# VH-VL binders against o27280, part 171

Target 1, 266 residues: o27280
Amino acid sequence: MDSMNVPEVLEIKRIVEESESVKTFIFSWDFRREVRPGQFVMVWDFRDEKPMSVSLIDPVRSEIGISIRRVGEFTDRVHGLSEGDLLGIRGPYGRGFELMGRDILLVGGGIGMAPLAALADEATARGMRVDALVAARTADELLFLDRLEAAGVNISTCTDDGSCGFKGFAHERLLTLEENHDMAAVCGPEPMMFQVMRILDERDVPAQLSLERYMKCAVGICGQCCLDDTGFRVCAEGPVFWSQELSRVREFGRYRRDPAGRRVPW

## First folded at step 7 (VH-VL)

Design nn22 (framework fv_bamlanivimab)
Fold by ESMFold2-Fast, scan of step 7:
Structure nn22 (fold): chain C 266 residues (1-266), chain A 120 residues (1-120), chain B 107 residues (1-107)
Amino acid sequence: as target 1 above (266 residues)
Amino acid sequence: QVQLVQSGAEVKKPGSSVKVSCKASGGTFSSYAISWVRQAPGQGLEWMGRIIPWFGTANYAQKFQGRVTITADKSTSTAYMELSSLRSEDTAVYYCAREDYLDSGYFDYWGQGTAVTVSS
Amino acid sequence: DIQMTQSPSSLSASVGDRVTITCRASQSISSYLSWYQQKPGKAPKLLIYAASSLQSGVPSRFSGSGSGTDFTLTITSLQPEDFATYYCQQSYDTPLTFGQGTKVEIK
């Protein structure tokens, strides 16, 4: 639809501070334009436009939320905004997560917990049992713990420095968890996702992974959005992929691409 | 810790079929592919095909397509390779090998090999 | 199919020698190349993967290099246990294919 490619100017209804570096911006949304967990929108501050995952989908209140981490000039400007200020929103784009079975494991690293928080809400609303492994460098960087608790999610945490929960990385914590799941959803740094995917494959747990690299092209036109070897375009064919679809991506988890398209180790 | 153990040697007549098993121990079965590679006496290595148990699908070298079937039983961590319409040229040692298909597609563990002789 | 060609097909060497084996792909395979060692009556053993990554437990005298179409396996200071046949293998595309092998024999 044409309306998906034109930014709508929306008022910031509410801002939630998730951490020192992460805020969720909440907007009224007309749900005749469907939004699913795992999809993203283009956020326009009337100067630059960047892709952001949808972190809250609330059709009862007619609201969506977009969580943004402060990492550069664009995000610094957006973080400076207040309730009542305006942003342009275009989308949604991409394929969302698919839910199946009765039990789901969520594995989120840092801001990667944002699309998984929306998925947790959907899964619990459908009566699924939800276990979440929430990973970050430090306790202060763990995101959405209160939302997950309120939704009835069983939460495990890990931090690199041991300041909250298990001391270590997400995949190391996952190896100590012995619960069975019908499916998993994973979002976070690509090396983390690669290690987690391998463990889930060994356990015969189907996993969906959200790849957000090179999402400069919201409509999937730009070749820079492609994965190595497969020709998949993250914006058009992702950002959510089943682990089976990633089996031919030899670059996944080993290399990234710089702006010139050159391979750079993680 | 990971081991691949294959079934024993077989002598088959031309036109028959052979089914070789490969049992993985130590876990990791579903996260890796199992490839089948054969070696005729005094010859090099020839890839026949693979199965990725996660997907339940197999890939075959075109030379063997229609004659080879590779299957896996995840509950017993066992892969099978069945080759039909056997000819004397199929006399070889058949290896199963674990393929790290999520990395660079290398074979990190190999079975001990199964000698198949096609003769009357 | 991607054809893999090794050079030489055989070589003779003495303990302590530096040995080099080359492998050429009929088309670019990036770095999706592995090297294996096979002794008579035994299954092949992985030495190098991703063109240059040394497999855990393999002695540091083994090294791999190259990308695209031309690859090299080097053995510094050859040891008695290194007399074997060596194979390169591409994993860029199916069917997976091996070189014809290089036999390293004692002089």
Scores: ipSAE 0.005, ipTM 0.419, lowest interface PAE 13.2, mean pLDDT 83

Design nn23 (framework fv_bamlanivimab)
Fold by ESMFold2-Fast, scan of step 7:
Structure nn23 (fold): chain C 266 residues (1-266), chain A 121 residues (1-121), chain B 107 residues (1-107)
Amino acid sequence: as target 1 above (266 residues)
Amino acid sequence: QVQLVQSGAEVKKPGSSVKVSCKASGYTFSSYAISWVRQAPGQGLEWMGRIIPIFGTANYAQKFQGRVTITADKSTSTAYMELSSLRSEDTAVYYCARDLFYESGDYMDVWGQGTAVTVSS
Amino acid sequence: DIQMTQSPSSLSASVGDRVTITCRASQSISNYLSWYQQKPGKAPKLLIYAASSLQSGVPSRFSGSGSGTDFTLTITSLQPEDFATYYCQQSYSTPRTFGQGTKVEIK
């Protein structure tokens, strides 16, 4: 338990450039400490720490990968590192995805494809049929298409500008896709995730959603913060939640319902 | 109910140090960062630094580096900001704020009431 | 350090007016921009985060927009309680930096 809170200083073994703004940093990993898709680690550059989802889990090569988008000072510094440089890694933390059934739909937006890429690897290794809807603003921001193809995933793409695949948003594309899946996993911008969840709920497809803002629940002690005034548990361990569980977490007031009872971000 | 309650006003002499406390309640203290922001009379807001209590990691604005120390005591859910070598221009209201630290961005959603620190001879 | 510049520094308005405040970053900060309201003698209050996300409990007359270097806070129908100073703040880079503030005064 305590060992997860002590950072391991690990050497960057390999760096994969996924796009102009995204790199995957690969480290040797001792798989006696299990890592599951949907879990995250705290990445420490010896000045600051940020939570990052695990995007590659490879016990055969004894490697994990962490995909990082360049969006701020911390990520700019990390992107400036080279193979052989050191980073501190704490974890893994959080509840990972749970797999059930024979067919899974993955819906990812932008960097949200990172944890879903790791999940795709595990689902295909278990013999599941995997369909992925990969969404981004533009074609150059679509991530992990080569990894998904190599894993045998059935891929659909959409871009806001129509530069690759369907022109439009993920939920609009989802409405045109086959409805039959035993489960779904969704990760990306929260507005996208809530629209997708609504459609999956209507189709009676159980969905797991990965919410970056709830990574804190997975790291901290959640005694009092997980109970409301009546003693009912109002949050679950994150960052991955079933859509039914997520309804409780909303009671902390980060989102509202519209007049139809649908979830909308502020 | 999430709250941050700060220690009371202080009057200090030049060259001394001040240590302001910020007691958190209503949430899991270690799961959020605490930022410190000051405001001189009639002036705008100035960020000083933050701490992530679960890891003890602190980050400071370069202007204050060497003079400011931010610490946290998880057992009492209290963050502290200590500013040394006080000058008259350090006269300000000092705020603590709960800082949501994520890969996607940081913001301060709950603020303490502020602590007035006056530096005078 | 990233410099944040607000415009205007002050404005006078009447109840019911639409008020627009702009904020410019000296370099691109994506959507890592928050807006705060501060009343005299009080701590700042978060209104908007991630450039356009309304904080829970904040009235819907407040909205934010923009990305990169140019950002806007809009108050659709100004209420008496909205006369305050407003600050933008970037969280893209350390140190976090604030705009100089925009004071919204009674006409």
Scores: ipSAE 0.006, ipTM 0.514, lowest interface PAE 10.7, mean pLDDT 83

Design nn24 (framework fv_bamlanivimab)
Fold by ESMFold2-Fast, scan of step 7:
Structure nn24 (fold): chain C 266 residues (1-266), chain A 120 residues (1-120), chain B 107 residues (1-107)
Amino acid sequence: as target 1 above (266 residues)
Amino acid sequence: QVQLVQSGAEVKKPGSSVKVSCKASGGTFSSYAISWVRQAPGQGLEWMGRIIPYFDTTNYAQKFQGRVTITADKSTSTAYMELSSLRSEDTAVYYCARGEWDYSYGMDVWGQGTAVTVSS
Amino acid sequence: DIQMTQSPSSLSASVGDRVTITCRASQSISSYLSWYQQKPGKAPKLLIYAASSLQSGVPSRFSGSGSGTDFTLTITSLQPEDFATYYCQQSYSIPYTFGQGTKVEIK
């Protein structure tokens, strides 16, 4: 019997280099412990533990994948690991995405495409029509395009610098797309998500947005997970929120929280 | 690779204004925070403010509030810093610098600097 | 405003020496600290971010440590190109603030 709150030491089975700064680490997984898109795990390198979204859920091969962007000492150490090395994995935690209707829009920015790639796999397996708007600063930072194409997803890209697809931001591209969807799922930088949410709300498209900032523990025991004005805990009540829930949060898209819980401007 | 290229040196009279430009070439501009940092002769670094072009939002150090205006033109990938009511103590090299706005630590790309001299 | 104080203000060292520079914040800034190198007439160059993360392309002889209020930059084997002024900078709160700088001079 495995407990979700006890780290399991797993061997890195395969590493996929997604970009210069992003790698996906693939592990064998026992699917008696269910994992859903939008959930995260705690990754333990035997020194520090950090939350990471699950980016691949493959019950046929009995594998999960965890995509990690290199942004600090912990992630630098993990990026230095090789196939055959060990990591501790605890979880899964959080509420995942809910699928409803027959048609879904995915809007992802940068590493935010990681949980959305797993969601795309599930949505296509369920027979939904999937459209994805994939945004990044440059073409080299667009993630999972090959996986999305292989899954039969209809892909639109945008880059800030115009190096691939539409030149501009996700919300600017979204304004040029007139199609309605039964739902949307959004993950990326908070300011991008805020602008996208506003447009989807105007169009009466229910959206789920994934917030992954400052999570240290999935059981909600750390104060760093709290959102201002509502008391929502990202790790306990998220990381996935419906747009109507986030519209009540004054700091969404305007501020972030540091480890001490202070508001820091974007 | 991204490069930030600033406008040339300026000599200004006390009480006038100066507007320095910072053009991004070769890479992404709008999703990054662009800070302005100055350095008086023989002195240390002083942060003046920043803009996040994506949101058209600005933050300023209190010392410069009311005198500094930071703007950005996304179509030309150019940020501007205008400092008004110039005094002799505003003589400095002014730098623009790019930082990742998502995590807001580290300015990884810097302009070459613009020397501004305030003299009568 | 958060005050950043570096120690020492200057030091003299020889090639091959281990150099240690400290930075103290007037209040806790968690790990939101960066270190920069500046040579005369040049723009600053980012060395370390998030207190301990080495910037891409920076030699491994540079390392950062600390959290909260006390931070350290270490150069394990000083090279000729390392003679420069070093600055710490907090990004925890607006306005961002720099230490006064530490000049590393040839002995």
Scores: ipSAE 0.000, ipTM 0.391, lowest interface PAE 16.2, mean pLDDT 83

Design nn25 (framework fv_marstacimab)
Fold by ESMFold2-Fast, scan of step 7:
Structure nn25 (fold): chain C 266 residues (1-266), chain A 119 residues (1-119), chain B 112 residues (1-112)
Amino acid sequence: as target 1 above (266 residues)
Amino acid sequence: EVQLLESGGGLVQPGGSLRLSCAASGFTFSDYWMSWVRQAPGKGLEWVSAISGSGGSTYYADSVKGRFTISRDNSKNTLYLQMNSLRAEDTAVYYCAKDYEFGTYFDYWGQGTMVTVSS
Amino acid sequence: QSVLTQPPSVSGAPGQRVTISCTGSSSNIGAGYDVHWYQQLPGTAPKLLIYDNSNRPSGVPDRFSGSKSGTSASLAITGLQAEDEADYYCQSYDSSLSGSVVFGGGTKLTVL
C-alpha cells in the first residue's frame, strides 16, 4: 500500500482541452491500484504538489484522466505541458462516491463537474438513469456536455448570465426539476453546494457532497477534520460526505436558520 | 446511546389490523431514514418499509404494498407501521431499524415486537 | 427464495477459520453495490458486523473480515470462539426494483 504514498512519474499520454481554462490530462494506469469516482490524486510538477480529482476512469483502455483548471502558478505551469511530458502522480486518496437506487441526480458547478463526469460514466454503465444539472457562470465554462450526452445522461444547464440554458444559479434551476431521485451527488463552489444541499434535504433526497478543502484532511494535513466546536470528533476522510453526516454536524449549532426556519450556513 | 424500542405487537385474526410503534432516542430522529424489517419464526430477515427523515418519501416491499403504511411523528421521536388486511404470512418479529442512509446499512436495531396472525 | 444466496449452515471447531459466502447477481452485488453483514445471537436482534464490504464498526474484533469479488461476497471468521455461534446475514441493494434492500437467507454457524 506504500506505493500510494510515493509519486509515480507518468508520461502525459493525451491532453483534451475542455475549455479555454480547463484541460484533462490522460495517463496510462495500472488498475491493480483501484480508482473510484470522487477520489483524488496528488499531482506533482517537480516543484509543487496539488490535489486534483480524477475525472476519467477507463479500465478498458487502462487510463485515468485528471481535469485541471487554470487558476494560479502551479496550474499555469501544468497547462504549459505537452503530450509526452512527465508529471508525478500519487494516490488515489479519499472517500469516493457511493451509488444507490435507480435514478440519480448530479449537480456540478464549474470544475466540480469533473469528478461527477467520472461518476456519470459508472452510473450509466450500471444501467442507472442519470440526470445532470451542469452550472457555470457563462456558457463557455460549462464542462463535459458532449461526454455526458455520449453516456446517455439527461442534461439540464444553467448559467449565471443566461448565455446557455436557464438564467440563474444551480439552486434556482433545481427548484424547477423533478423531485424523484434516489440519491444526488453535488460538487462545485461551496455557496452553490450549501444551497443545493438545503433543497435536497427538504426533498429528503440523500446527497453526497464533494468538498475540495477536505482533500487535505484525507492526506492528514488538516486538523479541522478531527473535532467539532463542542469537542466531539467529526473526523471524516473526505472529500465526499453524505448530507446526513453534515446534518448531524448542523445539530450542534454550526448552522443558523433563516426566517423560514431553514438551516443556512454561517 | 442510540435506543429503539418497539411496541404494539400481539395476536390478531386474519384480515385484522394492528399498529406498531418505535420510540427512538439518542440521535436526531428527523435527520435519518427509518425502516421496518421483519423475521418470521425460524426464518430470515425481510425488509418491509422505509421512510425519509421528514416523512415525505416512503418505500414498501411488494408483499406489503397497499396493506401497510409507514409514518412518523418527529415531534414525538416515534416511527409507526399501520398494518391492515393481515395474513398468516405476516406473522413475524418486527424490528425498527435506523438507516445509515437509505439503500446502505442499518447501524442500529430495536429488540423487536412479535406479531402473530392466527385464528 | 432469497435474492442473495447463503449456505444454510456452516460449522467449525474453536480456533479454526470459517467462511460464509453470499452470492448475488448482476442487479445487486454484480452491479457494484456494497455488501453488509449482520450477526444475530440466539434470541436477540441483529447487530451490524461488517459494512461497505470490509469495514468493522467500533467493538467488532478483527477476527471478522469481509470481502467482495464479482457477484459474490464472503465473511471470514478466524480464531473461532464459542460466542460466535449465531446466525449471519448478508445485505445489499438490488437495482431491479425501486427501494429494494435485500437480505441473504442467513447462515447458522455452529461451534463444535
Scores: ipSAE 0.000, ipTM 0.383, lowest interface PAE 19.1, mean pLDDT 83

Design nn26 (framework fv_marstacimab)
Fold by ESMFold2-Fast, scan of step 7:
Structure nn26 (fold): chain C 266 residues (1-266), chain A 119 residues (1-119), chain B 112 residues (1-112)
Amino acid sequence: as target 1 above (266 residues)
Amino acid sequence: EVQLLESGGGLVQPGGSLRLSCAASGFTFSSYAMSWVRQAPGKGLEWVSAISWSGGYTYYADSVKGRFTISRDNSKNTLYLQMNSLRAEDTAVYYCAKEDYTLYGMDVWGQGTMVTVSS
Amino acid sequence: QSVLTQPPSVSGAPGQRVTISCTGSSSNIGAGYDVHWYQQLPGTAPKLLIYGNSNRPSGVPDRFSGSKSGTSASLAITGLQAEDEADYYCQSYDSSLSDYVVFGGGTKLTVL
């Protein structure tokens, strides 16, 4: 059914409009190829290929979903597609999230809620108590609230502009939440993840963080996917990392790389 | 077997109150949104109210807003509809329906319970 | 009035094909929301017949099929049988309304 580095051409079975800028594309999937929350696939529109996190994993209906935010030419073209149209999918790639304990915290920013929505489904199906902190710039950018609620998740929201829930950033809202968790999973803008990780470390909560910026090297040049001090390759080691691993990386949350490979502040 | 069973229907006077119940079995009730859908004699389906899996969010058709209250007890696998200030126009068979959150559609329906508001 | 428009009735002879239309707008079917179809036999509760525009639940004969184009959807029934005589409803979601879901007005199918 699958070959390494060969895209499978799949029909778009259903499209869910998550917001003005985000759509979830649903495909039939043969679960003889296991896919786990936190893994990603390469989406090919027969012109360009981009990495996208798997946001829905439904073996009962034999479906996967891929959530895509409209941010450029590739994603504009994909957003213009309809049910019945074709896309190339290869993967899955990367290491998924690991679940442990009974109580889990999810902290997601913007499209970073996509892989966390899939994780929420698995955690609740296992009988875990799930708390989700969903963060965005504005209320209309909060994602998956109905789906998370349907899954049994306890939801807190925050927006930068105060249009829904707490007014402020994810880490500021997290400071007002006093609850013990056995683990956390975090996905969103890297500066947000860094601040959240610091708070969770101080609370002695082990956290897993997804570094989506490095997904581009899944089948590309691995040298572009290394973190400064540890040399971890996201395509081989990630995109999901434990906070203990990332706490030793001077670059995480402070710098990105420009096209020349130089350190640049966020 | 997945099943929904309504009860509590009957004859009421205009301005009166009635509470409907829906007993769910065969699925994880606490994981799904639930709806009430009604059908007046000889008429089509009309959505009345919906409630999220947790009970934290409730939705109402304009025709019943302020008069009806949807609620659920996940420990008893039971959905409720409290109907107040009943009108002749509320006369209908009331169906309990389970929702598939991905579809925004109803995949399981109960048998219905008849509510008659005397004219 | 109903947000989704269906013909009030359609009829056909045994073995023939009939099509039931469901017409929406840019805020519902035209916005990409799925259309679901329900069959209601006389004296019974509605039953999910087609979901997600074109998919059949287990136990629904392949004589029933659904499609969607632009702001409209259609339910097709081939090889009509007497037991297909029923009311049929389309349903979708409308992001511009305060209502949670929207139903069509229903179509009564008569098998002649």
Scores: ipSAE 0.000, ipTM 0.393, lowest interface PAE 18.1, mean pLDDT 82

Design nn28 (framework fv_marstacimab)
Fold by ESMFold2-Fast, scan of step 7:
Structure nn28 (fold): chain C 266 residues (1-266), chain A 118 residues (1-118), chain B 112 residues (1-112)
Amino acid sequence: as target 1 above (266 residues)
Amino acid sequence: EVQLLESGGGLVQPGGSLRLSCAASGFTFSDYAMSWVRQAPGKGLEWVSAISGYGDSTYYADSVKGRFTISRDNSKNTLYLQMNSLRAEDTAVYYCAKDFTWEYFDYWGQGTMVTVSS
Amino acid sequence: QSVLTQPPSVSGAPGQRVTISCTGSSSNIGADYDVHWYQQLPGTAPKLLIYGNSNRPSGVPDRFSGSKSGTSASLAITGLQAEDEADYYCQSYDSSLSGSYVFGGGTKLTVL
């Protein structure tokens, strides 16, 4: 645990292009440091450090994968790297997903499919039946479909523009899907997760939701990682939460905070 | 080789308390849910309580809810059952059992006897 | 009181075929949840005998087999042997979110 807070410099073994904006970077990993689906690592390019969800956990090949979307200067630099280049990695951090029952529903929006892809691998390895609802703005932004299909996952898709699968939002598509699941795991934009949670609550399906936007707080660099006025700390207890925990948080899916810490509507 | 070893059983007065422990080895403890299952003398098996791999979720049979507390220490590979307000009907052998994805119990401990009597 | 119903006892002679039934309802076996079986030899802890309706763990002889149909399951023991004398329990999952594990009342197998 001493070495958990010091980045290890690792060689990029392989790069998988998931889409024009997403790449998965694969590294050799010593599984004496266990990593679980839903956890994240800090990725250091020798200038800046950012939290990234683990999207591949392969103890047979001794590899982990980290999926990164191009959204800014740091991610642009990382996307410019090649196999054989070096990155610093420290972690893992955060609370991972818990598996229970026989049937699991995964609901992922955009890059939120990254931690769910790792969870799908673990669930299928445990003999669970896995249904995945994969949502994105356009067909080109749907992630991990080939990987999920190869694993025998039952896939449903939806896109905002109707370019693949159901035309509409994740929660609209969910209303047309079978309601019989022992549990669900959800990761994506908060407004999507809030609507999905409400439907799962009505169906009496326990759900775990990953609040990726608060991952930086889990490493202790921020003191204001609260979801509501009561001081409930996402960073200390997350990023993965049960729906029963989030149902008591007034701000979830409704408000964000500005730089001064004030509540602002989405 | 998977091994589960219970301890902490004994004779207790009605209304008393007792804490059971289960030492686990031979598998990655935090990857699996764990349960306590009991068996009264000459009777059948009754599920008592379960806890998730990370300890985030706990479940209880109605007969023990509010009196028993299940917990785990993953750094010590140990499962616990805190039993309060014990009744004569709680007299049983208590087994520690490894859950396979909340479906069945693939490995069982030897059991520890709890007798609630005056 | 048990959610799954088993006969309290069954008996047979060496070499005979015996079956032990496990009857559930629409919220468990009838909801297509698997049935698992445990063998408890006198004075010992239960041991997993059959999982997932019909699968045998390593070391369990093929004389033991399981099946499931509708709201019921059965454990079959062929070529009955003296060492098979034990208590047998079925177990499934109930769809209730407040309590999920259910056991049968147990069946005592006597080898005559």
Scores: ipSAE 0.000, ipTM 0.389, lowest interface PAE 19.4, mean pLDDT 83

Design nn29 (framework fv_libevitug)
Fold by ESMFold2-Fast, scan of step 7:
Structure nn29 (fold): chain C 266 residues (1-266), chain A 122 residues (1-122), chain B 110 residues (1-110)
Amino acid sequence: as target 1 above (266 residues)
Amino acid sequence: QVQLQQSGPGLVKPSQTLSLTCAISGDSVSSDSATWNWIRQSPSRGLEWLGRTYYRSKWYNDYAVSVKSRITINPDTSKNQFSLQLNSVTPEDTAVYYCARDWGYEFYFDYWGQGTLVTVSS
Amino acid sequence: QSVLTQPPSASGTPGQRVTISCSGSSSNIGDNYVYWYQQLPGTAPKLLIYGNNQRPSGVPDRFSGSKSGTSASLAITGLQAEDEADYYCQSYDSSLSGVVFGGGTKLTVL
């Protein structure tokens, strides 16, 4: 029996408050079940189950972390939990990021910095030079800046309102940054990722993009996990895709799927 | 500073096509950071979003379900403007029509045209 | 009909605090940002609040926004005569695949 498909009830070991709306929940983890940056787990509060990206992978402490934004009933309940409380975790699921070359650019928007923070840790541990472009609407929505700085990451910020760093969008800021990256990893709202992908493609920088969509199943048998043009199952074939794969998807950057599977604009 | 200037007839007969134009200065209609919208306002329905056009490596259009079968919004990059065509108008289409820019990945309208009162009457 | 619910009117005297509510559902305010607009008679609406609680440059700090669950509020502290206007909330509705507005609140400064 695959132990990944059975929920394990884990104790919340530590909670880190990342911002007013984001907390990282830390659990002891048995690394015989390997976890890679870019993978997700299903988090179960004994009522509902939701996919969450892994934001911390620490084999030395035998810990994983899961960063959760407070946006609805499920996340409100989870945010009300304390150290010592229990959650069900199953996974990991999906394919993770692949690291290549010597220099990597990370481009993250909002909570999309969560899987990229785990990737930054792995890239710096490998001796790569890591540049991160962290984007948000306002300064108080920028995530993981202290953690990235502590890891030795070169940080650029942008906010829509200009409250921190460049005033403008991620793709506008990207146009002013160095072009000498061996690869990039991108996670955030799809319209942001689409614009960033376009620029990286022009620069001939291979990019991996993480699609964090609502999911009804963890094994990719639900239509809500698909992209229109390619039939990709996000939870089975994603959530991480190379830019070459996404360039064929007419839905990418235009629409997301709601829980009923309906297309909605970004 | 961005400015939006509207033009078009203020009187349209029932069953005809309503046509308005919004000229843009201080920004490009093909800017890939902006989206170009039509919004109308009437006493009975209040503010009602009709649709948008925008450039993200190629042109896209989105339309409100209530008008989707009758509406076309088109950019004109050579004149730096965009237009609204609403077919088969009825008296219920009588409203003040605004063009507006939204910015970013969330829908907020930071610049608006002056508004055009369009009366649908015979 | 408006999709988001606002009180049709509100009033206050100069210097007081006034709050205008905006109620929606999980498919709009519950899942998306809320925006607020001020409309003076005979003019186009002007963006007052974006991203639930952020002010554009030039908007006085006496205007603030908040969101909780499927509801949002606009607060005006130190009310002034020039604040007399119509106020509209706005969000996106995933079930309608479009932008939705509140019915508007006419604020009278007494």
Scores: ipSAE 0.000, ipTM 0.404, lowest interface PAE 16.1, mean pLDDT 82

